# Designs tried in a protein design chat: VH-VL binders against q9nrl2r1430to1533. Part 165

Target 1, 104 residues: q9nrl2r1430to1533
Amino acid sequence: GGVHELSAFEQLVVELVRHDDSWPFLKLVSKIQVPDYYDIIKKPIALNIIREKVNKCEYKLASEFIDDIELMFSNCFEYNPRNTSEAKAGTRLQAFFHIQAQKL

## First folded at step 11 (VH-VL)

Design J39 (framework fv_erenumab)
Fold by ESMFold2-Fast, scan of step 11:
Structure J39 (fold): chain C 104 residues (1-104), chain A 121 residues (1-121), chain B 110 residues (1-110)
Amino acid sequence: as target 1 above (104 residues)
Amino acid sequence: QVQLVESGGGVVQPGRSLRLSCAASGFTFSSYAMHWVRQAPGKGLEWVAVISYEGSDKYSVDSVKGRFTISRDNSKNTLFLQMNSLRAEDTAVYYCARIPYFSRGTYFDPWGQGTTVTVSS
Amino acid sequence: QSVLTQPPSVSAAPGQKVTISCSGSSSNIGNEYVSWYQQLPGTAPKLLIYENNKRPSGIPDRFSGSKSGTSTTLGITGLQTGDEADYYCATWDDSLSGYVFGGGTKLTVL
């Protein structure tokens, strides 16, 4: 709910997209590139989908927006071993998100 | 330690079939997607096919689709490529290869030594 | 034409430096990690560089990788006769939904 909340969500998604560590999260994982991803990850999501949901006013509460972002990070840590570039990027981007989400 | 060994190549006439094998050792084979990459004589590398950990998902490039089938037997640590209706343009060295992490940091390691397929009349 | 463009050949003397380019687009190098492979005559390809600029164990620091925009380069310093080989870049292409290799570059050490 509300125009102010939607603007805040859009601003935060834009900042996440611009962050150096956003690369694993920009688009859904390809089934051909990563064939077993969807066998392990049952609720896939990415920043392009979240941004589309913001633009279509699909988030009614800040908690719904936060839940989708946290799902994205949870999926990253579930699929990718701790020592991978994806997991390390996810750790740094999640910390950045937690700081910015204090404004929500 | 980590090894891939291809076999099954040979010289065949157009329209015939061959089945390539790739024996894996030194790693948990069932934890990795496996790939086939080929190289025509004097030419570059061409990615051919991929198979998921348990074999539930498979993909082959359009140029071989309907003729080549990738499969695996995790109980024997072996990857296969069934090649039907072979054409002169399928003449190549065929490599099996692993992607160590299923990730956007895509790279092939290790590679097998290759097995040669020659299709000639 | 290959979707990843490499020069067909490069040459230099022992001890010199060479740079091999690999040019793509926003559907591949522009948003994906790149790897590089060395293929000595009669042998299988060997991983030289992964994730744009990382070396696997056993690859000397004479080999380096870098990426800028939609292009990547492989640098080789202190050239040795044993470096004579074909070199390939590789990445994922979103538009093709597949892995792509550059056309390859033959390095001759004169």
Scores: ipSAE 0.359, ipTM 0.799, lowest interface PAE 2.8, mean pLDDT 89

Design J4 (framework fv_erenumab)
Fold by ESMFold2-Fast, scan of step 11:
Structure J4 (fold): chain C 104 residues (1-104), chain A 121 residues (1-121), chain B 110 residues (1-110)
Amino acid sequence: as target 1 above (104 residues)
Amino acid sequence: QVQLVESGGGVVQPGRSLRLSCAASGFTFSSYAMHWVRQAPGKGLEWVAVISYEGSDKYSVDSVKGRFTISRDNSKNTLFLQMNSLRAEDTAVYYCARHPYYSRGTYFDPWGQGTTVTVSS
Amino acid sequence: QSVLTQPPSVSAAPGQKVTISCSGSSSNIGNEYVSWYQQLPGTAPKLLIYENNKRPSGIPDRFSGSKSGTSTTLGITGLQTGDEADYYCATWDDSLSGYVFGGGTKLTVL
């Protein structure tokens, strides 16, 4: 039997999803849970949306994939003050991403 | 000071309807999601429904879907729960509660004093 | 029954420490913040802990919260007779698309 090997983008998204600090990024922020989020954040995104775009082959360049991941982190830091659990998780996950993205 | 005051409870026969109101004061009502939570006599808390700050997103517990409708009037600082096809198991104290503005998590603060709904013959 | 599991009762003597557990799953406590409530007999519930471990103004520091994996605990130190109440945990559940409360724990001060 053959093996299925995930694309580099899919492999990286899977690693991000499995990281302990991924919890703020797994799904879109809820209007109910965070009522002012969509007043502040105009381009919401999350790992589930990025993974769907990878699976549909919507990223033509590695830079497009990296831009969406960076947008996700930028949104986190724009909305959440630095001393929140969300911002701290985002800082650690972004550092992990930067190391892994060197392989792209 | 933030206040929530429920009204509209009472004693009704099975199959009838009631409309509960929750009057909010002391905060910008239109900026907050709002909840209804109930408690049957001698039992625990049960979340009933939530409505987003602008009124477009709503969720409710499965046992009331199709029977209860949550709504709000931001111009009047008032939250509503329309309760149709009432059953004996809907007998409870009904509380309204405010959802936090700056939190992703669940918490309810403040709570109203509650209004009692009794469904009996 | 409740999606979040709490012991039905807990008891201790004045001045002692108690912990009340709340167990869930990856669809609720595992990926969401947790809050805790105190309900004194005949009263509306009162927020004790929010965002896993934070106290609102007016709640004494003898009340504390912690979360680990799919479980959370409420700790009460220096137990007082006025702490006799029902205690509830609460969170959002992704699979239900709704909020859930634990079944409640009755605290008795012996």
Scores: ipSAE 0.021, ipTM 0.651, lowest interface PAE 5.5, mean pLDDT 88

Design J40 (framework fv_erenumab)
Fold by ESMFold2-Fast, scan of step 11:
Structure J40 (fold): chain C 104 residues (1-104), chain A 121 residues (1-121), chain B 110 residues (1-110)
Amino acid sequence: as target 1 above (104 residues)
Amino acid sequence: QVQLVESGGGVVQPGRSLRLSCAASGFTFSSYAMHWVRQAPGKGLEWVAVISYEGSDKYSVDSVKGRFTISRDNSKNTLFLQMNSLRAEDTAVYYCARIPYLSRGTYFDPWGQGTTVTVSS
Amino acid sequence: QSVLTQPPSVSAAPGQKVTISCSGSSSNIGNEYVSWYQQLPGTAPKLLIYENNKRPSGIPDRFSGSKSGTSTTLGITGLQTGDEADYYCATWDDSLSGYVFGGGTKLTVL
């Protein structure tokens, strides 16, 4: 990808990481901490993986970047019941992402 | 209402085996991962092992790996810890505990009352 | 010994306030929720605080938790004789891939 695309994706990932509600999304879920997670979630992803993909220029289109972020939120809502702190954080962070993604 | 009751502890010589049980009641046992935590006399708490809902995934700390096996029988609402090749260092009160929902940096609730294992010659 | 550092003991008189610290690192407290447990002599641990600062039903508001950076504190106001116990902080540690407990703090009510 180009200079402008890389800068935009990196800026957005940094903003997500710095957000108060990013804590469920910073790293891949540990199978030891959450042993049943990978039985339910078939395409795991987290902000550290997405950031690495940005740094390796693996996103050819903005839609591919957006799809990975949306997959991250979809996984959150699939695994975590709606009334959990994780699901509530995911709801707020997803709304923040939708506002920021308009810049892409 | 929601409770865990451990049993199976005792006094045993080094190299012997014990099997601990934890009977669960008041909640849907098969919907929760279950844990063992131990406490040596006069010492702090040490996490030992976890088992997934159906028992397909199991993890234990390195100090007991290969000697301790966690298992469960969901039809009987019972959690087990098979302890082989016991060492003096395994002397502790063993608690079973539930994590109410699986998440990052979660918590243990409820806890059982504990069962005492003493490994001595 | 423990990756989470607590003072071994703290003491105060009835009616006073105490705080118990628990210090960790970015691999544990810095990125994870913290819980606190009260252990009365001869009993199992009891959940006192979860998700840094939340109380389960039945725990009075005299008990509070707070987290800042890589450290957390348990606050107890209006101390009562029945608060005399060992207190443990706990969290997940990413570098160890396991749950960790603080070394424990013995609270003595004078």
Scores: ipSAE 0.305, ipTM 0.783, lowest interface PAE 3.4, mean pLDDT 89

Design J41 (framework fv_erenumab)
Fold by ESMFold2-Fast, scan of step 11:
Structure J41 (fold): chain C 104 residues (1-104), chain A 121 residues (1-121), chain B 110 residues (1-110)
Amino acid sequence: as target 1 above (104 residues)
Amino acid sequence: QVQLVESGGGVVQPGRSLRLSCAASGFTFSSYAMHWVRQAPGKGLEWVAVISYEGSDKYSVDSVKGRFTISRDNSKNTLFLQMNSLRAEDTAVYYCARIPWYSRGTYFDPWGQGTTVTVSS
Amino acid sequence: QSVLTQPPSVSAAPGQKVTISCSGSSSNIGNEYVSWYQQLPGTAPKLLIYENNKRPSGIPDRFSGSKSGTSTTLGITGLQTGDEADYYCATWDDSLSGYVFGGGTKLTVL
């Protein structure tokens, strides 16, 4: 991707970070706070990692960027039952992402 | 080490105001939702309020709605509870506590040592 | 009335086992993970159990949690005099849009 694609990815990541429901996704889950997370989730990811990948031009296709965001939500729903604050935040943020991703 | 320290408690007359503070250290404060929990003398724990990590979403127990306001200043790693129109039944030790930012359920860890509020004529 | 019901007190001898119950409804325990807290006299509460049955670092195996339907229990084996404390369950309640604590249980080791 080019500068226009990077601008689009950066804008979307910034919108996700600024969303009220981004708090479970801002950085990697701490092994100290959640010791069994990495036993269950084999491909951990978070918005800070995705943003770094955007800034380093590591996404060559919009589909690669979308896959990382969807992996983040998939991990959330795999680890967290639907009734948790994390899963509720993830559901709302994912809906917001799907609307914004139509621009990609 | 992760630490929470409450301050601002004291003795006040009914109808007056107090502002409690909770100073956080040893963790990324801006990544965590935070609670206030109180305990009246000789009574059990009562949850008071919670604030989201950015401060945009708040919930509180019905008995304090319209009187107490929870807020935070992430640049100063500080949580606040503004208590207006204080009543004798607000007399309690007030604790701040952290919600782990990512878990399969919400729980309270760590807790501060508490600050005492006495509403007396 | 307490949304989560605990017995006001329990007692047992040193070395014995005790269980403390916490009963709720589908809007709280039935839909959400539960945590348990120990409060020694004059101190802040301390996390004993989170996510129904998990122990944080430093909490010995003699403390355990379990959940079934709309109820949860805290189990303590090998009772010690240092376990004399108040014990609280806690969870989120969907109907209240807030967190709730049980009324607390005073454990006496005699």
Scores: ipSAE 0.006, ipTM 0.563, lowest interface PAE 9.6, mean pLDDT 86

Design J42 (framework fv_erenumab)
Fold by ESMFold2-Fast, scan of step 11:
Structure J42 (fold): chain C 104 residues (1-104), chain A 121 residues (1-121), chain B 110 residues (1-110)
Amino acid sequence: as target 1 above (104 residues)
Amino acid sequence: QVQLVESGGGVVQPGRSLRLSCAASGFTFSSYAMHWVRQAPGKGLEWVAVISYEGSDKYSVDSVKGRFTISRDNSKNTLFLQMNSLRAEDTAVYYCARIPFYSRGTYFDPWGQGTTVTVSS
Amino acid sequence: QSVLTQPPSVSAAPGQKVTISCSGSSSNIGNEYVSWYQQLPGTAPKLLIYENNKRPSGIPDRFSGSKSGTSTTLGITGLQTGDEADYYCATWDDSLSGYVFGGGTKLTVL
């Protein structure tokens, strides 16, 4: 909840966006680009949506913020086989997130 | 061998209809979104339409919206493009192509050999 | 007319190297994977490069791709007469919600 906590969420999202492995996560998957995505993934999310929620103060607890980030990674691993560029990027970015999230 | 073979092209007068087919072999057709891409004589490539693996979602470029309908029959491993109200500007070689199912990658592989549609009076 | 800008033509002698550029914007190349296609006269396009810099099986290593910012480049070394073709870059465009191709570059081997 407080100013310090919200500033930490914003800082972490910015760090994730700037990471080399963020490219699969920057925006929602398009139904036109990947039409079968939403048949498989029931709770879509991306860094741009998470950042909007941070800016609108929609996260009341650090656990809610962490849950949305983890959902993003979970969706990646559910849709993308482990040997894809997307899954490999997700694995590296998730490890980076876990280190940074220790500060929350 | 992974292969796509188009058919159904021909010469037709403006306002008429044609139905293109694309026969797929060598891969699990029902696991891939399928696309139509066209190329006017002496011009570049233009994406036309896409269909999801079971046919529940379909999208087409604005210039053909309402006139062209993409469809598929997974039991026959066949992709279709129904072209109504054809115009001279629709004259092109029409290719069917696949985009990989489990990648956000925007690349087409394989491509069919193409089928020629000529709309002229 | 094309959202992705390529030079209309490029030429070089056998054994030389050539580069073909493709320029876009933040709504396409800047945030998406890029692919490259070779179209020999009278034939269908053939995938050369996917996901910016990867080669499918059967494409020799003298073909390479790279992406920087909102631009991408196809490199061809050890140029051969059989490389005479039209080359197209392609990607997804968020603003158009569609796939876009470059205008094409005609490669002539002198």
Scores: ipSAE 0.443, ipTM 0.811, lowest interface PAE 2.2, mean pLDDT 89

Design J43 (framework fv_erenumab)
Fold by ESMFold2-Fast, scan of step 11:
Structure J43 (fold): chain C 104 residues (1-104), chain A 121 residues (1-121), chain B 110 residues (1-110)
Amino acid sequence: as target 1 above (104 residues)
Amino acid sequence: QVQLVESGGGVVQPGRSLRLSCAASGFTFSSYAMHWVRQAPGKGLEWVAVISYEGSDKYSVDSVKGRFTISRDNSKNTLFLQMNSLRAEDTAVYYCARIPYYSKGTYFDPWGQGTTVTVSS
Amino acid sequence: QSVLTQPPSVSAAPGQKVTISCSGSSSNIGNEYVSWYQQLPGTAPKLLIYENNKRPSGIPDRFSGSKSGTSTTLGITGLQTGDEADYYCATWDDSLSGYVFGGGTKLTVL
């Protein structure tokens, strides 16, 4: 929870957004583009929502921030078959996240 | 083999109704969202409507909203487009199409052969 | 006007190569995968390219796709008379919240 941790969260979110494999995660999935997404995924989340929560100081613990990022990856793997471009991007970005999260 | 076959087109006067059907075979119909795309004579392709796996979610473009209703019957592997209050600008070949899975940008495969709707006075 | 801009026509001789352009914006091609379709006279569209540059089974390697910034191109080499068709690019548009197609390009093989 402190101000120093929130700065770390913002920096990590920026690193994720700038990563080549962030494209499936930048914003919420469109219900028109993917009409069955919200029937399958009950707790949707994306990097823009997480970044907003960081900026509004809504994360009290580092574990809460990490949980939201992990939820985002979990949703990706739940919806997208393993051989899709989305799932492959998610796998690479999650590995990158796990390395960077060691700093938290 | 994955196949889509449209039917129900015809020549109709403005203000009338038509119901288009699309018969699907060769895949698990209830596992895919389905789309309608149309093409006016001598013009390009225009996306019209989409329906979710079980029909719980539907969307149609603003130009047909309130007049066209997309629906499906998974027990018959059939997609429908109910077209009410038809206008001259609705004259087109109507194609049934599937998106194999949703990815960023998505793509249509297969397409049906199309059914022609002509709205004329 | 179409949201995605294609030249209305292009022509070349058998055996030559041709490139068909498709120009969009950051709300569509710049942020989304692109697909290309071939429509032979009197037939339904057929998928040629998906996810910018991938070919489905049965599409020969004479057909290729590429994307740069807010534009995409369809390349056709070794042109054959059977390639005479209309070609359409397509993608998702975030600002419209809908799928969009280019205006189409008529390829004539003379």
Scores: ipSAE 0.499, ipTM 0.836, lowest interface PAE 2.1, mean pLDDT 90

Design J44 (framework fv_erenumab)
Fold by ESMFold2-Fast, scan of step 11:
Structure J44 (fold): chain C 104 residues (1-104), chain A 121 residues (1-121), chain B 110 residues (1-110)
Amino acid sequence: as target 1 above (104 residues)
Amino acid sequence: QVQLVESGGGVVQPGRSLRLSCAASGFTFSSYAMHWVRQAPGKGLEWVAVISYEGSDKYSVDSVKGRFTISRDNSKNTLFLQMNSLRAEDTAVYYCARIPYYSLGTYFDPWGQGTTVTVSS
Amino acid sequence: QSVLTQPPSVSAAPGQKVTISCSGSSSNIGNEYVSWYQQLPGTAPKLLIYENNKRPSGIPDRFSGSKSGTSTTLGITGLQTGDEADYYCATWDDSLSGYVFGGGTKLTVL
């Protein structure tokens, strides 16, 4: 989209990256570190990939941007049991995202 | 009572082969990726290899790549390390270890007692 | 040659406290969780701390972990003679695409 739309998406991604609970989401999971991850998760994504897509103007609609962020959380909850630090961080960051996304 | 027991170590000449085994008990073996870690005499720990739940994905460090192959037999709850073209620098105690839950904060628990491999002329 | 730097040795008297440092970089400790292991002479390593500061069941609260920036520290209070062992930090390294261990620290209880 336009410069105003890109500014809104970029601002939101920056806020997510700076959040204390962003650590599971900053980069793609390594296939060597977690060899079973890609057998379970078929559409991997992370904040660094989403930010790159924003900067390259690959999101035409706010819904496309929101879908990628929600995919990131969905992957987290699919792979990580509820009682893990990753799942708990994902729950808190997703709540934060839902509040911020209302501005889009 | 999660337990890992290694076997198959011994003394061999350079260029020969050995196959290490690790017998798992007390947990659902097929639900965990498994690792090999070694320790040379008087030295620290060195991660060697990993294998996925079903064995479809495996990786080994560059120093052993092309010589060592990790494999598993889930029907027998057994992990293997096939070591070919052994070198003096492969002399170490070899531990099998489990990562109990894979995440960005992965850690090893339990460890087996280790099996000693000595490559000597 | 270890990418994670630990002091080679540390010593203290029974009942005292000691800290063991482990220093890395942004490619490992800075972005990843850290675990700590105790290795008693002639035995396999045993998990002491995982995810920077958590203890598994059966590890006494005398053992603690902390992480700040690219460094982590293992704390041991109320030292006992049975704590004489080698201690290793470990984490994942993004640049090497592998798990890395510190060089180890030999704790002597005098």
Scores: ipSAE 0.461, ipTM 0.833, lowest interface PAE 2.3, mean pLDDT 90

Design J45 (framework fv_erenumab)
Fold by ESMFold2-Fast, scan of step 11:
Structure J45 (fold): chain C 104 residues (1-104), chain A 121 residues (1-121), chain B 110 residues (1-110)
Amino acid sequence: as target 1 above (104 residues)
Amino acid sequence: QVQLVESGGGVVQPGRSLRLSCAASGFTFSSYAMHWVRQAPGKGLEWVAVISYEGSDKYSVDSVKGRFTISRDNSKNTLFLQMNSLRAEDTAVYYCARIPYYSMGTYFDPWGQGTTVTVSS
Amino acid sequence: QSVLTQPPSVSAAPGQKVTISCSGSSSNIGNEYVSWYQQLPGTAPKLLIYENNKRPSGIPDRFSGSKSGTSTTLGITGLQTGDEADYYCATWDDSLSGYVFGGGTKLTVL
């Protein structure tokens, strides 16, 4: 816990944001664009929200940070059918995350 | 087959009202958000409004906000657009359209054939 | 006023190829999927391309889409007289919180 641990969260979020498969996860889903999303997904989250939480030092444990990233992927797979571009991007980005998270 | 059929257009004077209907068939209507898109004579397409699959969430563009109300009746597989205080600039062909799956939601398919609204004095 | 810029017209002879451009910004094409529509005179728009480069069932492979940065293009090869139509690009715009269409391009087959 401390400055070095929080810096590791920021580095990982930056790597996720820069990944080619991050596009479905960069921002919260707009309820105007997808008005039924928030009836299905009860705990919405995205990389911009996670990054803001890191910068405000809201994660006290690495497990809390990891849980928010996993929630993001869980929401993707709950909402999007398996054959969609979103679900495929989520599958690849989640695999990348699991490799990078070993550094935490 | 998946189909949308609009009706209710006509010629009206400024300040009057019209209600457009869109009858859906060939798919589970209650499982899709539905949209209205219009096209003024000789001009391009303009997105107007969207409604969630159960009607709990609605949005319309600023130019029609407060005057147009989108609604639906899932028991009748029908989408509506109530148009009040009509203006000359509302003259257009009005299309209903579906976004066919629940991802980023950036494409419309199918489209109805359109119904013509002419606001003239 | 369209936020997506298309040339107003394009023309070519039968059998040739054309490309129709659509230019936007980071708030729309740069971060969202793009779709393309064909509108024959007096008819409703018909989906040609979705998710930047995918064709729905029934659309021949001579129609293609591509996206690079904040721009997208519709390609039509083996041009036919039946391709004379208006063509529209479309996407979501984050800044406007709405769907936006290009101004349209009239294709003439000479």
Scores: ipSAE 0.490, ipTM 0.827, lowest interface PAE 1.9, mean pLDDT 90

Design J46 (framework fv_erenumab)
Fold by ESMFold2-Fast, scan of step 11:
Structure J46 (fold): chain C 104 residues (1-104), chain A 121 residues (1-121), chain B 110 residues (1-110)
Amino acid sequence: as target 1 above (104 residues)
Amino acid sequence: QVQLVESGGGVVQPGRSLRLSCAASGFTFSSYAMHWVRQAPGKGLEWVAVISYEGSDKYSVDSVKGRFTISRDNSKNTLFLQMNSLRAEDTAVYYCARIPYYSRSTYFDPWGQGTTVTVSS
Amino acid sequence: QSVLTQPPSVSAAPGQKVTISCSGSSSNIGNEYVSWYQQLPGTAPKLLIYENNKRPSGIPDRFSGSKSGTSTTLGITGLQTGDEADYYCATWDDSLSGYVFGGGTKLTVL
């Protein structure tokens, strides 16, 4: 892509970071805080990593960007049961993302 | 009834070793990361160590690193803390505690009743 | 000194209310959930509040928690003599990569 696509990805990531439900997704899960996380989740990702990839122009297609965001949500729902605060935040943030991503 | 019971504390001289045990009952022990937290006489709480549910990952605070080793035996529902080269500043009540299944939330529930370790000459 | 700052003591009469503060930074309270513990004399700590403002089963609604920015408070209303205890806040700290506790607050009911 181009500068316009980069700007669109950055704007969307900033909107996700500012959302009240972004707290489980801002950075990678610490293996000291949740030591069993990486036994279950093999492709960890978080908004800070996605934003870094956007800033380094590592996404060539909108589909690559969307795939990383969806992987982040998929990891959340794989690790966290549906009644947890993490899963509830993930559900609301994913719905918000789907609305915003219609523009990509 | 969900319960944690510590044992193995005592009075020892500096430089000696003690092994603490924490017996778990009333929950699926192998599904929880387990923690040790200590409290020096008249002082506050200090987190010491954590172990993953299968024992593959272990972490301890710098002040005890290289001297204390956390371990577990899931077949016996027991958590351990091997304490080597004990120092006067290790004198404390040692609690084992659990963090909730599937949570990034930082809270401990339940706590054991504690076992007292006194390092004195 | 602990990385989470609590007043060393608070006091009030039976039936009154009290608030206990816990101040941290963006590396702990600012981006993590906080929990509160009650420690009665000679006993182990007991969970009072988790995830900033939730009560476990068996904790009366006289106990409440709130978080704003990098600070959190424990509120206790309708004080009873049985509430005399040490109270601790706790959270995860990203900079230290570990769990941290406040220094504790001794509550005296007059």
Scores: ipSAE 0.490, ipTM 0.831, lowest interface PAE 2.1, mean pLDDT 90

